VH-VL binders against p39998r288to527. Designs and how they scored, part 36

Target 1, 240 residues: p39998r288to527
Amino acid sequence: VQLLEMESITSEFFSINSAGLLENFAVNASFFLKQKLGGRARLRLQNSNPEPLVVILASDSNRSGAKALALGRHLCQTGHIRVITLFTCSQNELQDSMVKKQTDIYKKCGGKIVNSVSSLESAMETLNSPVEIVIDAMQGYDCTLSDLAGTSEVIESRIKSMISWCNKQRGSTKVWSLDIPNGFDAGSGMPDIFFSDRIEATGIICSGWPLIAINNLIANLPSLEDAVLIDIGIPQGAYS
Below, E stands for the ipSAE of ESMFold2; O stands for the ipSAE of OpenDDE; V2 stands for 0.75 times the mean of E and O plus 0.25 times the DockQ between their complexes.

## First folded at step 12 (VH-VL; framework fv_canakinumab)

Design r6 (at its last look DockQ between E and O 0.82; V2 from the best seeds 0.82)
Fold by ESMFold2, look of step 12:
Structure r6 (fold): chain C 240 residues (1-240), chain A 119 residues (1-119), chain B 107 residues (1-107)
Amino acid sequence: as target 1 above (240 residues)
Amino acid sequence: QVQLVESGGGVVQPGRSLRLSCAASGFTFSRYGMNWVRQAPGKGLEWVAIIWYDGSNKYYADSVKGRFTISRDNSKNTLYLQMNGLRAEDTAVYYCARDSFWGFAFDIWGQGTLVTVSS
Amino acid sequence: EIVLTQSPDFQSVTPKEKVTITCRASQSISEYLHWYQQKPDQSPKLLIKHASKSFSGVPSRFSGSGSGTDFTLTINSLEAEDAAAYYCHQSDSYPYTFGPGTKVDIK
């Protein structure tokens, strides 16, 4: 997909490292989501209501998981938003160095991690908050859900339970997929024919580039209401 | 139907105590901060106290601090105000009021209950 | 601690005319000011939250503006049912406080 190539070209040509692009994404996406949650009218000290809850569903991937955890850190670090993350693998099995780094910082900033859907549901009941936003970061431009699920039956079963949980959320819960909704092909925007479970996303957060397959996503994802492009600071010269 | 109904008002002598109740219905009571606001006859509104959704924090107006205690029972969807050491200037209609979804503004009010402190 | 003042104390207004009520805070409260309407023998009702956000079901003739220390409630074309007392309320810091109220009557 063009976004993977563009991010690599930007890093090499302009001496812009991936950590800088990740941080730009996290700051700007965090601001966007904070406004959706009420901004300064709601997100401040001394609110007598429970903080809003955001749930992150993430993979062990630099392109999706690392961005999601950096975003989660920015959402929770001031204490106005509760964030819980559930990975497609156990957190002890994380391998990607950037995901591990962002996860460590995320936890130090007050972010929570659970290891199962049942633990997630228990945490939600303890907090007495309905989830208002789910961030889907299980799939990115560099792999499909079927690629990820094919690594083990345990991971496949876990991904299916996470998708099922997400799609059962009701009321005003908004589901924002990073780049490509889980269960769709990044190039075409069509459903992944090798893995039938998919996220019923209500919004898409695009990292730096418009998603050119949007018409196919609209046709096959009737829940989709919105798409936003987050500025990550790619120099204009990188587009030429 | 979202509703708040106060009860427990009446006539009491100075120095005595009274406990007000506010019954909530039609919403998830345990997810909202709750307030008491009073209005002396012919006068304006005066904020009295707030209790956070889980009961973890309570704050009071200076005029009632040390004498009044706000509390809640989330299993019964009920807010309380324990009023000790009542004075003539506590005579008022007492309203319970719910914080809005984003908090801070009071979007649902009860009809009020009258407390008269008289010799 | 934060004192709110309102002006005018009382206003008698011809139907269909504009009503302007001001609320001034003794220190900056950003946008953490709310407006309530109280009709005779009724409990208060929320009109405007967070300085300028209309509450659900409030007629469009009501609007709020301001930030910091100076806030305004406007009724652009007064209707008979708008005769009431109007209160501002700050939620910037505890203790929360109300303004003294502005009574609006039909002339």
Scores: ipSAE 0.734, ipTM 0.905, lowest interface PAE 0.8, mean pLDDT 86
Fold by OpenDDE, look of step 12:
Structure r6 (fold): chain C 240 residues (1-240), chain A 119 residues (1-119), chain B 107 residues (1-107)
Amino acid sequence: as target 1 above (240 residues)
Amino acid sequence: QVQLVESGGGVVQPGRSLRLSCAASGFTFSRYGMNWVRQAPGKGLEWVAIIWYDGSNKYYADSVKGRFTISRDNSKNTLYLQMNGLRAEDTAVYYCARDSFWGFAFDIWGQGTLVTVSS
Amino acid sequence: EIVLTQSPDFQSVTPKEKVTITCRASQSISEYLHWYQQKPDQSPKLLIKHASKSFSGVPSRFSGSGSGTDFTLTINSLEAEDAAAYYCHQSDSYPYTFGPGTKVDIK
């Protein structure tokens, strides 16, 4: 809610459009995650090991989806990182124009898309790349998981499968949620009482966040280890 | 537990051939570049060769180029070093070494196998 | 090829003393310099990767520093078990090369 307002002020008062903010997020967030993946020391063409694999879980019905695809684009465009994206809906059923646009660019940059958890698992079996990061971008701050799931039983089932798959990842795999982990309320940071499944996020990437929300997340999400605020170019005046 | 075990070493005459093997266990072998490093008796370490995780690329030290061939079978979790035209100066303990997770450093080493080239 | 040199070749040190080993590269290798320890009749063990990153399980008394052409391995307080040969290794470019090694003995 607060973030939406800030973005609105940024656009209307400062004439910084959403596309600019999206790109800024993608650039800076990708830099952050690349460092987590080993930075320039590892991400080099001369590396004799396989590239790391990043998996993105995204929805087409919120801003988080577009952000995630843009982030994915910046991660894979150099060829140093493999990226696979799974949507809460079929790829052919994408409705949001921005998500479609970002998806097209993402694919052109070498990003891959699968249409189910089973397809994802099959893809993983064929790759030598370990899954090191999962980007949770299904919910975001501008919708609830119930909103997404309520549109179709098929979508609900997919979301549950995606959450289940994500939570099964252990060891070297870290889960970074955009703005808010799935299964939590973005405003309060409390568990969503209308949806029982939750992402066990290890980190949060946000563009702006109420302090009250982060404290509640820390209290209610034991897996959470880190949180980073990404500078997306929102002027200070937009916060006042 | 992660481990590498070399085998195939022995005593051979100059000009002969020998094939070394390195058996990997305790990790996903196909996700790591692999190296051979040798050490002559009482001397320092010498890098010999590297092979990419999928075998797509290989590089050799000049001292062995054209004589040695590094290869791997990921289905068998095994690294190989085919040594042809052996010379006295090839006498050494041969180690297989795994690239670290991020690559470039060698984080796991075998116990080594001794190759002696002598008339 | 990139030539690595080490200094000193040998040193005998009293326990609890600080030990410093230097490695110099013939050209810049950025941070692709690694340190290994090898005890008698044992395989080498990775100590420091990428100039300054300690490998898992390595005691805190070991540290690495440097970039470009000059690198240093430091043992802050030498223990008896630290008697070994130490090698630097560059992986900046092929062929990979090792330093000649530094032997550390305990007095």
Scores: ipSAE 0.902, ipTM 0.956, lowest interface PAE 0.4, mean pLDDT 94
ESMFold2 (binder alone), look of step 12: mean pLDDT 94; pTM 0.960

## First folded at step 14 (VH-VL; framework fv_canakinumab)

Design m1 (at its last look DockQ between E and O 0.86; V2 from the best seeds 0.83)
Fold by OpenDDE, look of step 14:
Structure m1 (fold): chain C 240 residues (1-240), chain A 119 residues (1-119), chain B 107 residues (1-107)
Amino acid sequence: as target 1 above (240 residues)
Amino acid sequence: QVQLVESGGGVVQPGRSLRLSCAASGFTFSRYGMNWVRQAPGKGLEWVAIIWYEGSNKYYADSVKGRFTISRDNSKNTLYLQMNGLRAEDTAVYYCARDSYYGFAFDIWGQGTLVTVSS
Amino acid sequence: EIVLTQSPDFQSVTPKEKVTITCRASQSISEYLHWYQQKPDQSPKLLIKYASKSFSGVPSRFSGSGSGTDFTLTINSLEAEDAAAYYCHQSDSYPYTFGPGTKVDIK
């Protein structure tokens, strides 16, 4: 809620629209994650090892999905990183105009999309690339898992499957949630009481930093190891 | 217990051929570039060849180009070095070495196998 | 090819002394310079990767620095077990090449 308000203020008073903020987020966040993937030392031509694989879990319900796809675009556009995205719904069922737009660009940049966890697993077997990062962008800061799951039982089952898969990847794979880990309330940082499943995130990438939420996440999410605030170009005056 | 084990070394006459093998275990072999490095008795290390993880890209030192062939069988977790037209100067301990996880450095080495080329 | 040189060729050192080995490349290799230790009758072992990053399990007394063409391996306080040959290696471009090595003996 706070982030939405800040975006509105930024647009109305500073003429920096959401598309600009989205791109700023994607660029800076991709830089951050590329460093986590080994930086320029690894992510270059003539590497005799396979490219790392990043998996994105996204939804069509909020800006987080669009952010994730933009981020994915920036990660895979050089060819040094492979990216696969799985939505909480079928790709053909996407409705949000921004998500659709970012999806199209994402695909043009070499990003791949699968339609199920089983398809994801199959793709992983064919790709001789280690999964090193999972980007959790299903919930975001402006909706809940209950909201997403409320669409249908099929969607709910899909989300649960995605969460289960993600949590199984832990060990050699780091999980980075955008703004808020799935299964937690975006405002308070407390566990969502209406949805029992949650992602065991190891890191948080956010464009806003509500201190109270972060403190509660630290207290209630033992897997959390890191958190980074991404500068997306919100003027200081917007906070006044 | 990541390890590499070389085999196939021995004594051969000049002009003959020899095939070295390197058996990999303890890691996903198909996800690593693999190298051969040799060391003549009492001398330093010399890079011989590399084969990328998928097996399609190969590079050689000039000293062995046209004579040696590096290959791999990912289904058998084995690296090979076919050495043809052997010369006295090819006498060395031959090591197989794995690229590090990020690539470019060699983080795992075998015990080496001795190749002696003499009349 | 990129030629690597090392200095010194040989060094006899008393335990607890600081040892410095230099490696110079004939052209810039960015950070794609690595250091290996080889003890007698053993296989080489990776010490430092990408100029300054310690490999797992390597004692803290070993450190690497440098970029471009000039690199340094430092042993802060030499131990008896550190008697070995040390090699730099570039992987910036093919063919990969090694330095001639530096032999470190213990007095």
Scores: ipSAE 0.880, ipTM 0.934, lowest interface PAE 0.5, mean pLDDT 94
Fold by ESMFold2, look of step 14:
Structure m1 (fold): chain C 240 residues (1-240), chain A 119 residues (1-119), chain B 107 residues (1-107)
Amino acid sequence: as target 1 above (240 residues)
Amino acid sequence: QVQLVESGGGVVQPGRSLRLSCAASGFTFSRYGMNWVRQAPGKGLEWVAIIWYEGSNKYYADSVKGRFTISRDNSKNTLYLQMNGLRAEDTAVYYCARDSYYGFAFDIWGQGTLVTVSS
Amino acid sequence: EIVLTQSPDFQSVTPKEKVTITCRASQSISEYLHWYQQKPDQSPKLLIKYASKSFSGVPSRFSGSGSGTDFTLTINSLEAEDAAAYYCHQSDSYPYTFGPGTKVDIK
């Protein structure tokens, strides 16, 4: 709740467009993740190995889905990183205007979208690219996983299969959750008691604000290895 | 254990052909670019050719272009070098080498196979 | 084609002394230069990748520096086992090329 209020205050008080904050996030988060993928030593023309694959799990929401698709665009736009996105709903059922806008740009930059976990797995085999990063953007700071799942049995089953797929990615695959890992309450950092499936995140990308509940997340998420704060250009006056 | 083992070297007359093989084990062969590098007796290293992970992108040193063909069979984890029109200056130990995970550096080398081109 | 030159061709060095090997490219190759060690009758081994990044298991006495056209491999305190030939290799563009090598011996 406090993150939602801070972004609204920033937009109105300082006349900073929320699209500008999203773009600053995408630029800075993509730079961070590119370094994790090997940076310019790896991400360049004429590499004889396959491009790394990043998988985005996204909801139809401005706070998480839109950020994830803008980030995905920045990752794939130079052609050195393959990005596949799977939404919690079908892509033709997207309602959020910013998610739609960012998705259109993402596709123009070479980003791919699949509509099921089985299609994702098929695409992975065809590409023969190692999945090195999964970006978890299914739950933002403004909603819980149980709220999303409660809208239909089909959506709930889809989310459960996406979580199951993600948690089966072992080895060198890193799972980065945007702001709050799926299955955790943003305010407390405690597990969501109404929906038991949880993403086993290895990292958290915080967008502009420190995660208030980080100590509880550390205590309840043993897979967690790292947390980073991405500068999105919020004026210092907004914190007063 | 990650390993590359070359074979197919020998003594051959000028103008003849040889086919070298490199057997790979201990890693996902189909996800790595592969190279041939040669070294004439008492001389330095010379890059010969590369084939990309998918098998269709191939590049050669000018000294072998048009005479040598690099290929791979990802189902057999094997790299090949077809050497046609062999010349005395092709006499060398031939190494296969794997691109590193992030590419471009050669992190795993075979022990080499000797090719001698002599009348 | 990018030509690499190395200096010196040969260096005989007292144990524990510093060894410096230079590699110069005929055009900028940014940081896309790698160093290999080859002991007699052995295959080459990767030492340094991307100009300055040590490969796994390489002793800390080996270091690389440089960017653009001028590159240096340094052995801070030579050990007997370091007697070998050393080669630079550019991967900036095809065809890939190696330097002619520098042989390092123990006095």
Scores: ipSAE 0.745, ipTM 0.904, lowest interface PAE 0.8, mean pLDDT 86
ESMFold2 (binder alone), look of step 14: mean pLDDT 94; pTM 0.959

Design m2 (at its last fold request DockQ between E and O 0.91; V2 from the best seeds 0.84)
Fold by OpenDDE, look of step 15:
Structure m2 (fold): chain C 240 residues (1-240), chain A 119 residues (1-119), chain B 107 residues (1-107)
Amino acid sequence: as target 1 above (240 residues)
Amino acid sequence: QVQLVESGGGVVQPGRSLRLSCAASGFTFSRYGMNWVRQAPGKGLEWVAIIWYDGSNKYYADSVKGRFTISRDNSKNTLYLQMNGLRAEDTAVYYCARDSYYGFAFDIWGQGTLVTVSS
Amino acid sequence: EIVLTQSPDFQSVTPKEKVTITCRASQSIDEYLHWYQQKPDQSPKLLIKYASKSFSGVPSRFSGSGSGTDFTLTINSLEAEDAAAYYCHQSDSYPYTFGPGTKVDIK
């Protein structure tokens, strides 16, 4: 809520709109994740090993999804990283205009989209790329998992499947949640009492958090290893 | 345990052909570029060839280009080196070497197989 | 091709002494320089990757430094078991190439 307010102030008072902030997030977050993927040493076309695979779990109806797609775009556009996105709904059912826009650009940049966990698994089998990063972008600050799941039983089931798949990923795979791990309240950092399933995130990529939320996440999410604050260009004056 | 085991070496006359194999185990073979590196007796290491994880690209040292062919069968976890038109200077221990996880460095080596080209 | 040179060709060193081996590339190879150790009658082993990153299991006395054209492998305190040949390897561009090697003996 506080972050949304800051973004609003940023837009209204400083004339830095949401699209700009989103792009800034994507650029800087992609830089961060590329380093996690081996950086320049690994990420070059002359590498004889397969490109690393990044899987994005995205909402079709919130800003987290749009941010994730933009992030995915920046990750895959050079060809050094393979990116597959799975939405909480079918590709043909995308609701948010920004998500749609980012999806189109994402596709043009070489990003792939699958329509189910099964399709994702099939794609993974065909790609010799190791899944190294899962980006959890289903919830974010502006909605809850319950909000998403509450729209239909089909979507609820799909989300549960996605969470299950994500949590099954082990080894070298790291899970980075955008803003807040799925299944947690963005404001308090406490587990969502209305939805039992939760992403076992190993990292969090955010543009701003209440400190209390971070503390609660640390207390309630043992898998959490790291958290990074991405500079998205919010002026200092917006915090005052 | 990650392991590479070369085979196929032996004594051969100049102009003849020989096929080396490298059996991989203990890792997902299809996710690694593979290399051949050779070492003449009492000499240093010489990179021979590399093949992409999926076989899509191959590169060779100039000294073997046109004569040697690197290939792989991911279903069999095996790397190959077809050596044609063998020369005395091809006499060496041939190692298969795996690219490291991030690529470029060779982190796993076989014990090597000796190829001797002599009249 | 990129030519790598090493210096010295040979070192005879007393245990506990510091050993420094240099590798020079004919052109810039950024950080794509790796170091291998080869003991007699053994296969090479990776020591340092990407100029300065130690490979897993490598003793801390081994370190690498450098970028561009000049690289250094350092053994901070030589152990008897470190008697071996050491090779640098560039993977910046094809064909890959090795240095001629440096032989380190124990006095």
Scores: ipSAE 0.906, ipTM 0.959, lowest interface PAE 0.4, mean pLDDT 94
Fold by ESMFold2, fold request of step 21:
Structure m2 (fold): chain C 240 residues (1-240), chain A 119 residues (1-119), chain B 107 residues (1-107)
Amino acid sequence: as target 1 above (240 residues)
Amino acid sequence: QVQLVESGGGVVQPGRSLRLSCAASGFTFSRYGMNWVRQAPGKGLEWVAIIWYDGSNKYYADSVKGRFTISRDNSKNTLYLQMNGLRAEDTAVYYCARDSYYGFAFDIWGQGTLVTVSS
Amino acid sequence: EIVLTQSPDFQSVTPKEKVTITCRASQSIDEYLHWYQQKPDQSPKLLIKYASKSFSGVPSRFSGSGSGTDFTLTINSLEAEDAAAYYCHQSDSYPYTFGPGTKVDIK
């Protein structure tokens, strides 16, 4: 995947660390999504309507999960957006050090975590907030659902339940996948041949350069309406 | 279709009470802040009160504070205004108005109900 | 409380001409100023929200501008059906307030 190599080159060539790239992504993606939610006109104190709800579906992966939780932190930290995260594994089973770090900060900033689709639905009922955005961060460009599901039938069943829930959201809910929608091969953009369930994404948020296989995603994902490239601060010299 | 319908207006004597209702239909009532706005005959618009989507916060114009109470029943999709200690200056058409989707502006208005306070 | 003033109180305007209505706030309200149209014996209707954003279905001849304390509603080419009262409304802070209104008539 070209994005993996480009991020590695940036760190080595310009002495830029990955923490800086993560933070640039979170800031810029958060700004983009805030505008989709109404921006300053809506997102302020004393609004008599409920705050919008953003749901994050995340894996225990540095490239997807860590980005998603940093993004979630930026969305909820001002108190104008409600954010709930559901991981593909139990929160107590998180192993990636950056995912753990970002999750701790996210919670301190007011982010919420639930441990099941059932708990997610209960929380939604309690909040009475419209779910306007689902962020799909279950698969990054360096992993596929086949890789994650092949480690446990319990995890596979959980991921299928999360995909089912996401695809059942109706009305004005928009589904934004980080880099690659779940159920597609990260390198080619073709459907994953070993895992049949797929996120019906309406948008893709690319971190760094555009996905090389965007044409295959367009051809095989009829729900897709938009793709956006988020500037994470990769220097132009890295590409020359 | 989205609608707000006020009721409960009428002619009352000063010092009496009246309860206005606003029936909402065609939208998820429990997700919107709701307002009362009044207009005395031949005069401009005057904001009266707001209640937040969940009933947690209520705010009033100084002219009605302590006498009027705004409330809502989300299970019945109904907004209320309890008006106590009515005065001649409260004579007006009373509108209910819905906050817009992003809030703060009033995008849906009822047709109003007339309250006349006179001897 | 925030006081809104409107100018002029009344305009009689030839069809097709430009109409300009101003609203001034006693303190900064950023962009939290909205415009409503009210025809005789009708409920108000939202025209412009957040100073400059047209509400759905509002003809393009209506536009709003301004921020802070000075705001303008413009009707670029007045139509006969635009004869009405026009009100500004601030929602920056409670209590919410309306301007006193501007009546626009056809000559």
Scores: ipSAE 0.727, ipTM 0.900, lowest interface PAE 0.9, mean pLDDT 86
ESMFold2, look of step 14: ipSAE 0.720; ipTM 0.898
ESMFold2 (binder alone), look of step 14: mean pLDDT 94; pTM 0.959
OpenDDE, look of step 14: ipSAE 0.897; ipTM 0.948
ESMFold2, look of step 15: ipSAE 0.715; ipTM 0.893
ESMFold2 (binder alone), look of step 15: mean pLDDT 94; pTM 0.959
ESMFold2, fold request of step 21: ipSAE 0.711, 0.719; ipTM 0.893, 0.894
ESMFold2 (binder alone), fold request of step 21: mean pLDDT 94, 94, 94; pTM 0.961, 0.960, 0.959
OpenDDE, fold request of step 21: ipSAE 0.905, 0.905, 0.903; ipTM 0.961, 0.960, 0.958

